# Designs tried in a protein design chat: miniprotein binders against q56419. Part 96

Target 1, 326 residues: q56419
Amino acid sequence: MEGRTLEEVQEEVFKRHGVLVPKKELEDLAKALEEAGLLLTEKVEARLKEEEEKLKRERPMRLAGLSYPEGEREARAFLEAFRASYPGEGEEARVLLMPHLEPSRVPEVYGAALAALEKTPPPERIYLVGVAHRPLKEKAAALPVPFQTPFGPALPDLPALQALDALLPFELFNTPLAFREEHSLELPLFFLKGRFPEARVLPLLVARRSPELGEALKVVLRDFPGLLVLAVDLSHVGPRFGDTPLTRTLAEEARRRDLGFLERLAEGEPEAALAFLGANPTRIDGVEVVASLLPLLRERKGKVLAHRLDLEAPTLSAVGAGTLVL
Below, E stands for the ipSAE of ESMFold2; O stands for the ipSAE of OpenDDE; V2 stands for 0.75 times the mean of E and O plus 0.25 times the DockQ between their complexes.

## First folded at step 10 (miniprotein)

Design s9 (at its last look DockQ between E and O 0.64; V2 from the best seeds 0.00; counts 0 for: pae E 3.0 > 1.5, pTM E .775 < .8, SAP 73.671 > 70)
Fold by OpenDDE base, look of step 10:
Formats: structure tokens, sequence, C-alpha cells
Structure s9 (fold): chain B 326 residues (1-326), chain A 104 residues (1-104)
């Protein structure tokens, strides 16, 4: 690739990955950077430090007005519309696997989650386990502060979080900045808080498989019972994720892996689910979460309520989403 | 080896990401920014091609993280969100450094 012009590189990126970085956008960026003046990087670094300090007190909404409504009334209407998008009935969940993908992409999958929550007695607390899309200092992390939602703050269960931390071989309360914009927590939490306004929350992120987390949670859940929520997406296929543009064959493979994974989980065989994926060639997002929570998923039988492989047309890529109750 | 190649690319990417972030802070010549962006994209593409050949779980994690952050950067860039784009560059630099470390 050395010696090619920017235009040639841009074209190559587009051809291979379905993404073009237009020269005009680069010029616009350059102009914007020029207009922003000096010290942009320093400004960003300073902002990050300030944000980190704020995260010691609360986690503000980042996707309000974008992915979901900011106002409570509108947010309730949003929940109702999503519930309506799923025509089925839910089942009581002790464990809920649900997506964290942009809600508008997979409304019926979120609707299925809401349907399950309708059949679920209000928990005292929700263990919300998301996927870290930013580096963590440890394999897993928690943020022990209120998370803002249109329905009011989701308050942390500090006693349960402390109990969990005490059982882990690493510091649980690490990498607060990883939570700042983490949609794998924020998006599911919108739905969960809307349905269970009085539930406390344990916001957890998994970066890499941590068997210790599952074992620790198993102990903690005895003294601090609650709903376990796995906020995970499924297959990620196409140029955005290193594949060729989505084809029928690739889509079928993604669906096969998604459903095969979910079905084995529904049978109470999480190890079989992981084994079924092998090297995970379609990049199921939730693998590290499931691998961390094996002790909590074993022998639990349930039902797959919904699944969708959603096309991102601009990148000719697709992401799988599913809802599973256990 | 493939791992050595990925390590070298990761180190290069980390450097380029940091340089781009610094250039952004200095308000330098659009031409220089374009050149660095071109080089950045080249390295990203090369890393992307090698992504499927990793056998080191720690390196795989950081590689996946790096690639994901690159896409977030590109998204921010397309949206014209300069501050977010610079933030993503800093994260790319960090993740790429960690990738290089994992392969050392």
Amino acid sequence: as target 1 above (326 residues)
Amino acid sequence: SMEEKIRELAEKLAKLAQELAELASQGEDPEELEKKMEEFIRVVLELYELTKEMNNPEAEYWLEMTIELVWEFLDAFREGNVEDAVEKLLYIAEAADMLAEALS
C-alpha cells in the first residue's frame, strides 16, 4: 500500500470495507481543527480528566435525545412502542439476555425483552452485565454511581457491589471512563429502569472472560438476589468487522451461529454454546460475558424469544441481536 | 512471523494515532494532516487484513479493541465531531500500544 495516493487508499478502503473517508470530509476536518485552534488534544485530555472526576458522582445520559427520548413522557411512549413491536408474550426471567444494539435497528428484540420483563416480578436489584467497548484495566469493572435515565437515576446497590469486589482477585472499581459512553449499559438500562423504577443496579462491564466474576456473582446472588441481565449482541459480520460485504451465505452463517448459541444457552448448556462457536468466526459479541458467567447459566433452561440479524446498509455489515430468558 | 508483523504495525499505528492527535492540537497544515491520515489508513488496512490470523488471546483482545476504536474514529470523523475524533485517536493509540505490548 505504500506509494498510493490518498484517493487510491480511500477507494481501497471503500472497496474492501464499504467505508469511504471522503477527501472533502478530511478537508472539513482539517478546517475544523484549524478553527478550533491550538491545544485540541490537551483540551480533550483535560475534558477526559474532568469527566472521570464527574463519574465519581454520577453517570449522565449520553444517548438521550439520540437513541431514546430524554423526556419521561416521551420515554414512556417509546417503551410502549417497542413493546408493541413484539407481538408475542414473554416469560418470567431469572436471567435475561438482551441486546445493546441501537434500539431502532432491532425494535422487536427489545420488545421481546420488555415482554419478558412484564412477566418478571420486580427485582430488588439488577445485575446488568455489559460488554466493554473500551479498554479496561482489569477483565471486568463496575461503576458504583447513579446512572441517569429519563425515569430518574438508577441507583447502585453498594452493599452488593462491595460484596462482589471483596470476592474478586482484582479491583472491581476500575476504569471509570470506560463507562462514560458505554452503550452496552446505557441502552439496556433505559428499558430496565423504565420497567423496574425501584430496582437498584449493579452496572458491570466485561472486557475479557473472567471465571472469577461468575463464581463471585454466584456467591453474591445468594445474599443479594436479583435479576441477571446479559446485555450482549450476537454476530458481527461484514466489512465493518473484517469480512466481505454481507452475502446470503454470510448472513445464513451468522444466523446459524446466533441461533445455535442462543438455543444451547436456552438448554442450560453454556459450555456447549461456547464450544459450538469455536473460534467465533462471526464474532458473537457476548462470548466473553457468557464465558464469565458460566456458573450462573448452567442448568438453567429457558426460551429464545426473538432474534434478528440487522443490516447496516452503509457498511454492508450486519449485527445479530437476540432475546433469551432463563 | 505474523505476530511480529502485527506488533510492528500496532506500534506504527499507535505512533500515527498520537501524531494525528498532536497535529490536530497544533492546527497544522491540512496537507500534513492528509499525509498522516493516509498513512494511518494504510496501517489500519494492513492490520485489518491480519486480524483473522491471531492466536494470542490477549493480543486478539487488543486487536479487536483497536479495530473497533478505529471504526468509532471514522464515525466521529464522518459526523464532523472533531473532539470525539481526537478522543478516539487517543484511545486507538492506547489500544495499539497494548496490542504491541501483548505481542512483545
Scores: ipSAE 0.168, ipTM 0.653, lowest interface PAE 2.3, mean pLDDT 86
Fold by ESMFold2, look of step 10:
Structure s9 (fold): chain B 326 residues (1-326), chain A 104 residues (1-104)
Amino acid sequence: as target 1 above (326 residues)
Amino acid sequence: SMEEKIRELAEKLAKLAQELAELASQGEDPEELEKKMEEFIRVVLELYELTKEMNNPEAEYWLEMTIELVWEFLDAFREGNVEDAVEKLLYIAEAADMLAEALS
């Protein structure tokens, strides 16, 4: 990019990615940062340190009033509306794959998850495995504290979490701040806690594939039975994800990729599902979670209940979401 | 050599993100802040161009995180949440450092 002006580079990126950061917005951003000012970095770092200490005791709701209602009565009505968005029947799940995308964008996909939970006996505990959207110090992490929800606190299963930690070659309780804003746990947890108010939770994040996590979880699940939930999204397409603007052809390819991946998982063939993605595994949000959990997915047959590729028109991008029971 | 280019850009992005956060903290010299912002955007755009050339799953993970964090940074600014924007710069710096390490 040497020898080209910023404007020339931005024009090329807009043509390829459908996004543009005009020079005036850059100037306004710089002035806003300067005006907000002196000691802002120190203020942010101090706030994060304070939040980290708080997270050692509990994880508060971050999305109440934004993605779901804060009050219990309104939250229960919200669940009912989402279930109604999916007219089909569920099936009992030993493993549930569900999204973590904003619920209003894929209502029938969350509705399908609720339909599956209707057929699932209340578990003693839920192994909730999300995707880290912030750096972790290790390949995976957990936060062994209550997560607040409109339905009351989701209490951690401390004995199961401690058993898991003991089996791993790294400290499991390693990055409390990564949980502070992690929607891949909070959004699915709202639905899970609403349906299973007495279940304890193992809130887990995967950053990078960890075969050790899958092997350890297989052992822990034998001694601490429960529902395994993979809280993952599917295809990520378009400029928001470092790709070209979405076209009809790219959308069709993404849908085929999502469904091919899910169907191979439904056949109990998680290695084949990963191989199906070939050179494009990054385009599926949940790849690192599935790759970590292979021992728990092998030979477990099931059914795809729902799928949607949801368009984000302002960014010419899309995200896939699905519901799979095993 | 492609991975070496991406590593060099990731190292540069990490430094620029930290420098932007630090310059904002000083509250002076908006010309310097603007120049750093322009350079930051150029590096981000070059990384966008290279995202489809990765053959390293760990590096691909960190690159994806970096790119998504850049979008969150821009969204925070457009929403008028400057403190959140600075927080995102700190996370961008960490993710870009991890990308560079994965390519070492």
Scores: ipSAE 0.424, ipTM 0.762, lowest interface PAE 3.0, mean pLDDT 84
ESMFold2 (binder alone), look of step 10: mean pLDDT 84; pTM 0.837

Design t1 (at its last look DockQ between E and O 0.50; V2 from the best seeds 0.00; counts 0 for: pae E 18.9 > 1.5)
Fold by ESMFold2, look of step 10:
Formats: C-alpha cells, sequence, structure tokens
Structure t1 (fold): chain B 326 residues (1-326), chain A 107 residues (1-107)
C-alpha cells in the first residue's frame, strides 16, 4: 500500500469489487508484511554489502547456464548459432543499437548484431551503454572492473573511464550494486566479447537522460576511439507493463513505434525519433539512452538490420527488439 | 540453526532470481527461482514452520504466474491459502486470494 492510506485502499477495493474489507484487517496485513520484511531485510542487506565489496574487484557472470552456456567451447557454438539465425549480411557499425532481451526470444536480432560486427573493424574499446533497471545515485554510472564472460574477462578501459569521470558534473563510479543483476550489459557483452576478444570495455548505465554524458562521451571518443553500443530494448506492451491484453491493434502500434523510432535514428535524426514517441506510450526502453547520446547520433545515417516484436501468448504481452547500425 | 540459515539463503536467492526473471522475460531464470523455492519449501516442511511454508508457496504461485503457467500458479496459491487460513496468516490469505482473483480474470 505504498503512498496510500488504509482508508483509501478500503474505498478503492469497495469501488472496484463491491467488497468492504475492514480497516483492521488491512492494518493487520500491513503489519505482518512489515515484520516479515524486517527479518529478510537484515539478511538481504548483509548479502548486498558482501556483493558490493566483490563488485569493487570484478563483475561475475550472473546469467551463465541460464541465458548462455558457461563453458567457452559451448559458448562459442552458441554464438555461431545466433549468427546463423540471421541469413543476411551486416554493415560496418560506428554505432550499434542492439537488444538486451533474452537472446533465445529474438535470435535473429542478435544474429543481425553479429553480422554487423563481422563487417566492423575490431575496436580498441567498446562503449557499452545499457539501461539501469535498478536505481542509480546519479543519472548514469559505470563500473570500472573486469566483467567475466565465457570468453574470458572483459577488461575495463580505465584511462577512458577516468577521462569520462573527469568531464562529468557527478561521480561516474556510483552505485556498484546496480551492476550486479544488470542484464542490459551482461547479455550484449556476451556477443561483443565473443566477437572482439581483445577489446576493452566501458560498461555504462543510464537511469535518466543526461545531456552531460553525451557531451563528455563526444570528447572522450576523440581521444579514445571505439565502438559505441546502445544496448536497449524497444516497446513494452501488455498486462505485464500495465496495459490491457495484447491485441492485434496494440501489437501493430508497438511495431509501428519501434520501426518509426529506429527509422528516424537511421536517418540521423535522433531528436525526431524522440519527438515521434512523445509520451512514449509503448514504453520504448531506449529513450533515456538516446536522449543522453544526442551529440553522438546526430547526422549519422545508417540502416535497420532486424526487428522483432516478441509475443508472449500466455501473458498477452510483448517486447520489441531491433538491430540498427549507424 | 543450520537449516534456518539455509532456508534464508535459498529464499533470498530465489526472490532475487524471480525479479531478474520477470525483468528479463527469461523463463529459465524463473524456473531456476522455482527450483530454489522448492528446496526452501522442503526445509520449511521439515522444520515445521507453517508461516515460512505459506510464504514460500505464495512465492511459488507468483513465480508460476510470471512464467505463464496458470495451472501451477493456481495449485500453489490454493495450497498457500489452505495453510494460511488454517494458521491465521492473514497477509498470505490476502495475497493468495488476490492472485487467484487475477488468475480467474485472465481465464
Amino acid sequence: as target 1 above (326 residues)
Amino acid sequence: TEEERRFEELFIEAWELLFLGYESGNPEILRQAIELFKEALEIAKRTGDPEREAAVLARLALAYYELGDKEEARKYAREALRIAEEKGIEYVIWFAEELLFELERLG
């Protein structure tokens, strides 16, 4: 019952269901939940403190054996299977937009990213920009430690990260725990490290749009050239995301918004892409990242290589994923 | 005790996997959470702790609901409700009834 009085909850339940739940019963439930939460909170806080200390040294694989194989041999075969899922040819990317959705749900979209990487000269470093799914203390964050992968550790580019930190009006190395579970970095990194085993990485998260980040990255990229990767998903529609069940009309709207967003980015018009979404009614995940990185996206033309709206029939929900090269 | 500590470890880890599975849409992560909750459930049964048992059953129901397995979700929600009604665990009663209502609405 966050942010509401018990009287307000009682009234809402009656209005919606015609049942008046006694206020005392609601009070008892809230108290019981609070007490159970206090016990678990102490244990969770202790564990999170331990995890935070570990994250100051390295970021371990969290999704090995779940989203991709743990062993290098199996991981290599897995990577090649995804490339085979996209029968087309890629194009050289100076900027790559790719998803962070579960790879098995959108194999051809990840395959398209691999096809683009085939055409891309091996970079010295990769600027990997994901979406923070946990709150950050600032608008953006980085974690300057090795990220473990089945292909070996993805080493941080410490000089580039330090240069970036120096240009920002906030501490870049904030909120290490936000990286612990962050699949928007781990899943794309599997594919990037597998293709570019020698590249160093700048693992970056955006929580809220930061024009300062884009301006700072423009400066850092001049001295530390590399591949810019926007690891973002597109529309999120359906009951899992607060909508009515997915209909043909909602799915068509989500697809139209995904493709219209990507097309405008491909035209070198990132402001137009953002304006096209307005209030973002299909909850395209990449908006805050694109809004942060405008200086790096303007006038850079490219091509949409793949798109899929991943449909979940049991939940009547969907998530969009795309691959764009600029 | 050792078993109490193991239960808490399993419950915390399973809970974290449940949120990760929901956010990623990855059914394998949800299934992993379910397996850990099932291990925690066995401990709650062995130690005779009906509140822990009901809490785990409620979480299993939620995990199966997120996985899209309505039949398993109903099964665990009803089992959680049965224990919670017998023992007067009101927050589980409310949670299980709300989840069963949502499952009926979705048909």
Scores: ipSAE 0.000, ipTM 0.126, lowest interface PAE 18.9, mean pLDDT 84
Fold by OpenDDE base, look of step 10:
Structure t1 (fold): chain B 326 residues (1-326), chain A 107 residues (1-107)
Amino acid sequence: as target 1 above (326 residues)
Amino acid sequence: TEEERRFEELFIEAWELLFLGYESGNPEILRQAIELFKEALEIAKRTGDPEREAAVLARLALAYYELGDKEEARKYAREALRIAEEKGIEYVIWFAEELLFELERLG
């Protein structure tokens, strides 16, 4: 890592070894892999090439049978159970912020999202903006192919995607391999497709804040109206994220930051929400997405429907999740 | 060989699952990664490839660490370290030492 960022090391490791290294506490692994020889390089490269060619046609399910059922019948029952886990009623959403964390960890938060979707007229298209957990060639990317779900393929809105690309100073259709296993799109898409089977989708990833994305989307949304979905998690605290084991104090701080962030968004003050986090010491992952979408979030008032700081007991770590409608 | 091909398939898939499980927060995915790594480990042992063996052991240690199983993480890290020291696999030595240090720090 001599003088390089973790992201640069991750990118290098990916290029050299064809494998991705998680951020945070896996820095040691990243370093180790950097020092490693070309173990499996040829085979990995061949596999990646094959996967990239497949991604020209469709994005297959990766988490079916792992995070949600593969079969349609079972998947529908899954949706109903998650909806049932939230006892409240939803609100109509023009913008929906929802998690991308493993659904079983925060069922009522996903349930709140489903409740909001029940009150939302079926959109023609969904702008689904996730977090890139893999390096992107640009600040943001899109994959203009069908995404497989238990409810059938989520079809891309090609005209809207093309309109967006035309307004960006970079090529939007970059880094297809980053989408291959990106759960920040796949997990929310399961719920969205289940509720709105006829909606087209714009699957977008943000790696770094892009003000240009928000400005471009603001223009595109005028000609191509739809539901905007921010698929983001909140605080990440505990040993898995470089902290001490979860304490009451740490949990309270995480909740304070999560709720303070969401509440300011609910008041239509996204800049204030970002400013409130400062250096983001509890590692809210949605920061870059929100920072990219400021033009779409300004002056929009809404409601926080759910929040949870979910404890992972084996690691004494916790992840925040929330549902917000605007 | 067929065994080498199978090893590579398992190893790559397991690593991808490890990453996915880590990022998504799904421990079941991590468990699946572990099972695939264990199968890969057996192949590496049979083929007598200490570098592959050490590489798998190190990743098993990491997977168990991410699951919060410090005991198994230590076990596999120590085994990785042992083989790596015997064979001069520097990157695994370094990784295993660092992981063991972290495990000690966390108690």
Scores: ipSAE 0.583, ipTM 0.823, lowest interface PAE 0.9, mean pLDDT 89
ESMFold2 (binder alone), look of step 10: mean pLDDT 86; pTM 0.859

Design t10 (at its last look DockQ between E and O 0.55; V2 from the best seeds 0.00; counts 0 for: pae E 9.3 > 1.5)
Fold by ESMFold2, look of step 10:
Structure t10 (fold): chain B 326 residues (1-326), chain A 107 residues (1-107)
Amino acid sequence: as target 1 above (326 residues)
Amino acid sequence: TEEERRFEELFIEAWELLFLGYESGNPEILRQAIELFKEALEIAKRTGDPEREAAVLARLALAYYELGDWEEARKYAREALRIAEEKGIRYVIWEAIELLFELEREG
């Protein structure tokens, strides 16, 4: 309900339920929610303030013990199991597209990323660009602190981050709390830090397309070369995402759009990849990141290493994930 | 009080796990959120706080819905609605009704 008008809420209720709720009733509901939730809101706000202060020092692991092991030895075995899930060979990557979907759902897709990293000389730094799942105050953001991993802290590249901030028309360090639970950085970082333990990181989030970010990154990468990682998922289809239940036809369309998008990126044609998606009817997650980073993707040819459209049988929905090297 | 603090801590942690499980697509995280919400529910029942009880029941319904367990989701949504209507807890009424309508469309 953040940032929504009462009219927009009324329309959504009608769309979802076929019932038009009078505006007065919505106004009364909003007032009741404010009054009923005052003390709970105060405690939540106090906790969020405490967490924001912690985020000024470091970003702790949120998914250890949930999506990957907490211990370093177990974490290394976990990485090797994922590499083994992809039987192919990788390619050297100067740009890597990889997922942020729960790793156990798409093991060979993450394995393909590891195969690519195996062929990639250790970079001095990694530009890790994820998708913001919490609102940002600006179109994009970064958090210039160590990100904890089972392999030790991933240290920020402060000079590169400062150079990037200086080139943008907005403050880059604008929404620390958005990083607290951001799996689109944490999950790929686990694999990246495990393979490149000495690389520094620029942890970046995109909420809405920002051509300014791509232009600024092109300049920063000249002085601060490194590996560019697009940590994005592909199609999202089915009732969990507002569709009818998943059918063979919808799944085939989602796969076709995922692969068509990736293949056009692999030809060095990111504008064609975006045009191919049109209105993005299968809700490919990476579109805002790709649209932001066009100057870095043009004319870079490469290869699609893996793709899966993973079924969520209980919800009759699916999510696509892929690995692309450029 | 101590039990009120425990409820708030459990509720906040469970809500965060629900968000993480939904966004990451990890059903085990959703199940952990459910476990914490059930602990919070017991505290709300013990302390006789119908608003907290209804709020937790609505969150349990949502968690089961996201997990794809639609029968459990309906059960908790109906119980949340019953309490919320009896006690006039309007935001839970709307949340439960919205979820029950969504569940009628699933099949």
Scores: ipSAE 0.011, ipTM 0.495, lowest interface PAE 9.3, mean pLDDT 86
Fold by OpenDDE base, look of step 10:
Parts: structure tokens; sequence; C-alpha cells
Structure t10 (fold): chain B 326 residues (1-326), chain A 107 residues (1-107)
């Protein structure tokens, strides 16, 4: 463990042992696991290698039949129902912030995103920026392969991805295994592909704030115009996230943080939005994504279309979700 | 053996589902993980592998914890600890202790 970052250890433990350890416990657990010898290490590694080889060709659906229907007909009905759950009208989006939380938890927030997409001319390409819930070798990554959806494959924009890679100080095409089950891309992509079947996609993940990513994307967007989508959740509060059970006070604080963040983004003040969160005590998920994309968010005014703090009653925990257009 | 292969397949898939369910916030995914772990548990019991048994029990405890079923989580954590202590399996002891500690802080 000497000389390795927590993320490297987490990745190693994950790779070796198929165990995701919370960062706070990672060091102690990693040490314990190393000392004990972990079950199935060799087989986990072999499986991961096989999955990595598959990811050279395509990214299969992981959440089909779990979070959304696998069949196209049923998937279309699903989209329609989600759109119907939002009673309002959308606005044209150049930038769309939308959730990646389990869709059934916040249907009207996804509905608001669909409403915005209805008012948006079909883009040639979609820059889909999600949150890496697994470690990345670099601050950000891309997977330049087709992503399977019930509506057919979402094809990558290889020229735009290559242009982006050329402008970054690190290899963009890193950590393919991080994409294998990354729901922060898969879930929003379902809605995006359903609405824009012909759009190419740039599937991007952010693990840590990368100002270089935002600057590079700003340049790339000039030659390769498209819709920018931030697939991010907001506050995470309650026992599942290390807090006490949800109280009125905690919920009010989460909502205040969520709305304060979104409203400042809507005013075209992303730095003010980040500053407003400070140490981010309610654990807004999208902070590193927003921090990476500052050049693209500055001076863009927009509107908050929806927000929800969704209670998970069994765990007395809650997750914030929002839809913002710019 | 075929049973060992099946155990490993189940365990890996269940663990992947457990993580995915945790991160996505979909409890149905967690339930599927639990079912696969239960099948793996039965294999571990039949093959007489206490290390595999304890590992599965610890994962079941975590899955139930993530579902908010604290009672079942504690039950499985205690069973994992019991087996681990009897057999000297240190990593499972650690995982189960940590989980129990979390459950005690939240309860």
Amino acid sequence: as target 1 above (326 residues)
Amino acid sequence: TEEERRFEELFIEAWELLFLGYESGNPEILRQAIELFKEALEIAKRTGDPEREAAVLARLALAYYELGDWEEARKYAREALRIAEEKGIRYVIWEAIELLFELEREG
C-alpha cells in the first residue's frame, strides 16, 4: 500500500477481489484483504480481462430489464410515460443537466429532460459527460465504441473524440472497464438515444476535476458542434451516505444546496455555484463534472425545469435530482 | 470443479449487481444480487468451503444493509463473523466488524 493513492488501492482491491470498499475504510480493508488473501482473485482478474476485450467492440446494456425495458416497443412506451410525468413544457437546450439516478425514483425530473429535448433541434452529436463511480487512470476518460440501447446502438463520434484526445495532456481512451457498468452514462443515454436516434455520442466520464477537459471541449465544440449533457445527481444524504436518518432539517439543507447550486448555474455563474457548496457537506454528485466544464457553462443563462429530493424510505436516505437547461 | 466454477460465476455477478444497485439506487438490482448470493451460499455450504461461505455471508449482510433491512444485515454479519472466527479468516472478520459498527451507529 505504500505509495499508492486511495483510488489506486480501491481499483486494485476491486480488480483483485471484486470488492468495492468505501474510501474511508479502504486502507484498513485493503490491508486486511491483502493479509488474508482474497477469494477468487485470479478468476475476477480473468473475467475483467475478458470484459475489457469485449469493450473494445461495444458496450452492452447492463441495466436493460432492470432500470428500463429491453424491448424497443416497451422502451418507447417507457419514454412516453416519463415525458407524461412532467406536466410542463421544456425549453431549447444547448447544455442539459439531467440526473443519472434510477429513473423510477425521479420520473418527473427525467420527464423535464425529455420536455427540453422536444424543444431542442436534433443535434449531430451529443457530448455525454457522466460521473465515474469507479476509479479512472486519468481525471477523465472516454470509450470510443458503440453503446447498446433498446433503440439500437449509440455510435461514437470518432473524429470528435480524436480531436478531444489530441487536445488533452493525458490519454483520453483510458480505463475501459470503468464504463462497463457505469449507470451515469447508460441511464441518460437511454433517454437521449430514444429522442435523437441519429445523433452520435461522445461518452465521457469525469473522476476528478479537469480544467483541461473543459478547455479542450470548448475548442472541439467549435469544429464539432453538438448538445452538451451533464449527467449528474445532486445531494446524497442519510445513513447510506454517512449521515443520520433524514430529518426535516437535513432535507431542507439538501434542497437548499441543490437549488442554490442549480440556480447559480442557471444564471451563468458556475464558479459561484461551486463556491456556494464549499466543502459540499450534502455530497452533490456533479461537482467534479461542473468544475471540469466551467468554460462551457460561464455566462450561459438558462432555467431550472425540475428538482426532487427523493426519499429512499427503507434506508431513510435521500438523493437530489434536477434538470437544468442552458 | 463444476460447482466451484458455478460458485465463482454467481459470486462475481452478484457482487457486480450489488455495486451497481448501490450506485444507481435501484433496490431491485440489490434483490437480484441477494438471490445470486444465496445460491452461491448454498454451493459453499455443500462444498464445505468456510472461506467462501463467510465471504458470501458478509456480502449478503452488506446487500441487506443497502436495502435498509438492518435485522437481516446483522444476522448475516454475525454469521460471517462466527465462521470467520472459528476458521481464522481475518478479512471476513474485518468486513463484518465494520458493517456491524456501521449498523450500530445508524441504529
Scores: ipSAE 0.431, ipTM 0.727, lowest interface PAE 1.3, mean pLDDT 86
ESMFold2 (binder alone), look of step 10: mean pLDDT 85; pTM 0.854

Design t11 (at its last look DockQ between E and O 0.50; V2 from the best seeds 0.00; counts 0 for: pae E 4.4 > 1.5)
Fold by ESMFold2, look of step 10:
Structure t11 (fold): chain B 326 residues (1-326), chain A 107 residues (1-107)
Amino acid sequence: as target 1 above (326 residues)
Amino acid sequence: TEEERRFEELFIEAWELLFLGYQSGNPEILRQAIELFKEALEIAKRTGDPEREAAVLASLALAYYELGDKEEARKYAREALRIAEEKGIEYVIWYAIELLFELERLG
């Protein structure tokens, strides 16, 4: 992240709340290596500038062969396996909340999302709102280029993106490099593009809550109707996230927080959902996205289709994921 | 030089994978980072660069720690500490000690 130390970048992310901050051990070593000249060099800066120019034309797959298959045939079989992991029926979605956690960890949660998409008429466009895991120059950002998938490129909806940019008090197209490795867009997009291969996409990231984004999106959605997707995870608890070893009490609290948050959203009460979390002691990472999108969530009732607090035996840690339709 | 360029490419790519694996919650990405760190370690050993060697060993310890493999994490942290103490690489000394303390806390 050119022009700043890793410490400055990570302090900004931590200060902004609602974005999961990397564990202290990772940050401490990265900072030390940067200061020693081993991690951030002139050659790295030059390469990042080159990659930024490439990202102005397209966003390539980063997780193919790692989180999902690279080939189209295998990718379709992968989708069907995930759908089969959720035996229930979905419901039509105008707004879908789905995870961005590694899919193999929460297969039935992604399966529930696919079940909802089966009941949803193919939209002309998808507003895909993820969580920035790298700093943005502004509260939110978009990247108006094709995102490659095993199902072909997900084309941007340029008129809708330009309309959104025009309504914001900041430049929307502000941090291309933040999209290079952003799994909160790539993982949900795999499922969305597989089900809606003809839909255009507005790939959006939130770093910090932006009421302006939600108000602008409400206007843009009237002129450019589509499916709104909140691509967010829920609680992050345990030693991997800086807690003491995971206990039954901590896991129960995380589950209670996840479900209470989702149920209040399902009742059309997003402000109550945020108030329920308070200081967010289990680090639900969807908070800044929900706080940004309040105008789109108020009074919209729906249903929680799935939830899982996924326990990682090797790390004694857990991450929550859910599927909500509104 | 060519070996310096190769080390830099491997080390930076491994760190990018480490961050991505941590954020996405994908242990296979963490394992890929580890393989790149191991290749970088061989270059640091071949070139006789103790700071690079200690830095890679500390990075391997961190990667195994994030993967939940406490035994490998302890092994690499101890080796990083040994080299860092011998050569006076203070930031690695303190980091390795911190990580070993954290690993004891986790049991």
Scores: ipSAE 0.623, ipTM 0.903, lowest interface PAE 1.4, mean pLDDT 89
Fold by OpenDDE base, look of step 11:
Structure t11 (fold): chain B 326 residues (1-326), chain A 107 residues (1-107)
Amino acid sequence: as target 1 above (326 residues)
Amino acid sequence: TEEERRFEELFIEAWELLFLGYQSGNPEILRQAIELFKEALEIAKRTGDPEREAAVLASLALAYYELGDKEEARKYAREALRIAEEKGIEYVIWYAIELLFELERLG
């Protein structure tokens, strides 16, 4: 960090990897504890290996009872309540951009996604592209196993996943442990599975921009048509992310960037959307995903259905979320 | 020992929840992390391991800090610092000091 602020370092890392770097306080302590052998022991390694082996069979729910109900009946009521939180009507989506933030923070944004899904014919498969908040061995990864949900398992589309893997210059099926707790897939999947119980899923994570992924997916989608879902958040501003407490100016800038990004995507100009963000000083989460999927986003016109910059009052921080259909 | 194993299990799980709560933006997850840290703290106290105790206290301070509870964060950071200074646990000393300065900066 010679001569750079924490914010600058975070911005740089975020720009490079599209991953929210843990706040310095989190990272410093974690590293120190790891070095002291308190977070990474032989026993922990053994446990992680066991968990990795389990992930060869299924991905269990991690956030059931925390972010959404575990029981099916309650989960259905949850879906209905979220849908009700958005007063508008949706539009048919071929591409859906939706958040992966804690649902309770932005209910109407998830509601907008549900509204869009109501107008969308049931797809055979859903390409669910999330953000890797943990490091991946490759630029992108997939986990080709059932993901548990309150509505039953979301089953992988193995043929489509295999077709995708065959077109990529790297092994797609890498870093299974990165999926274990990845909320960027689990939270959107809850809503998607609830609406489309019979759809197969391709759970994908992006750590770094991969133009190869977009090109490969474009080919795969010809033989394996489906709904493309970008599960991404928008701006991250405030002390939790290295900024000063949220001010009107900072909030306005975050909103400007969020909406400017989404609007350009809605116009079918994903390159312009990325260019508009520049160095991405408000740390829009979805940049690496969008950058990876450019071939699938070009010339597709759509509509921004919802946006919110949600204040977390205890930390005076805010996160942007949006719903876009293409 | 079984207690050491239990400590490690709790401490690791609590940290996983801490990261998950931070990343997802769900404060309830942070609260769960805090509960596991508290249980780990009790074990560390019973076993008489000051390094583990200091580590948990620092972790609790951080968890409360991420939750936005500055008062509890300060409390645990100070306690972490106290134990760490007494026992010469340098990395906890430095961290606790840094966190306390950050908490002061934020008001």
Scores: ipSAE 0.646, ipTM 0.887, lowest interface PAE 1.0, mean pLDDT 91
ESMFold2 (binder alone), look of step 10: mean pLDDT 86; pTM 0.863
OpenDDE base, look of step 10: ipSAE 0.626; ipTM 0.877
ESMFold2, look of step 11: ipSAE 0.337; ipTM 0.732
ESMFold2 (binder alone), look of step 11: mean pLDDT 85; pTM 0.861

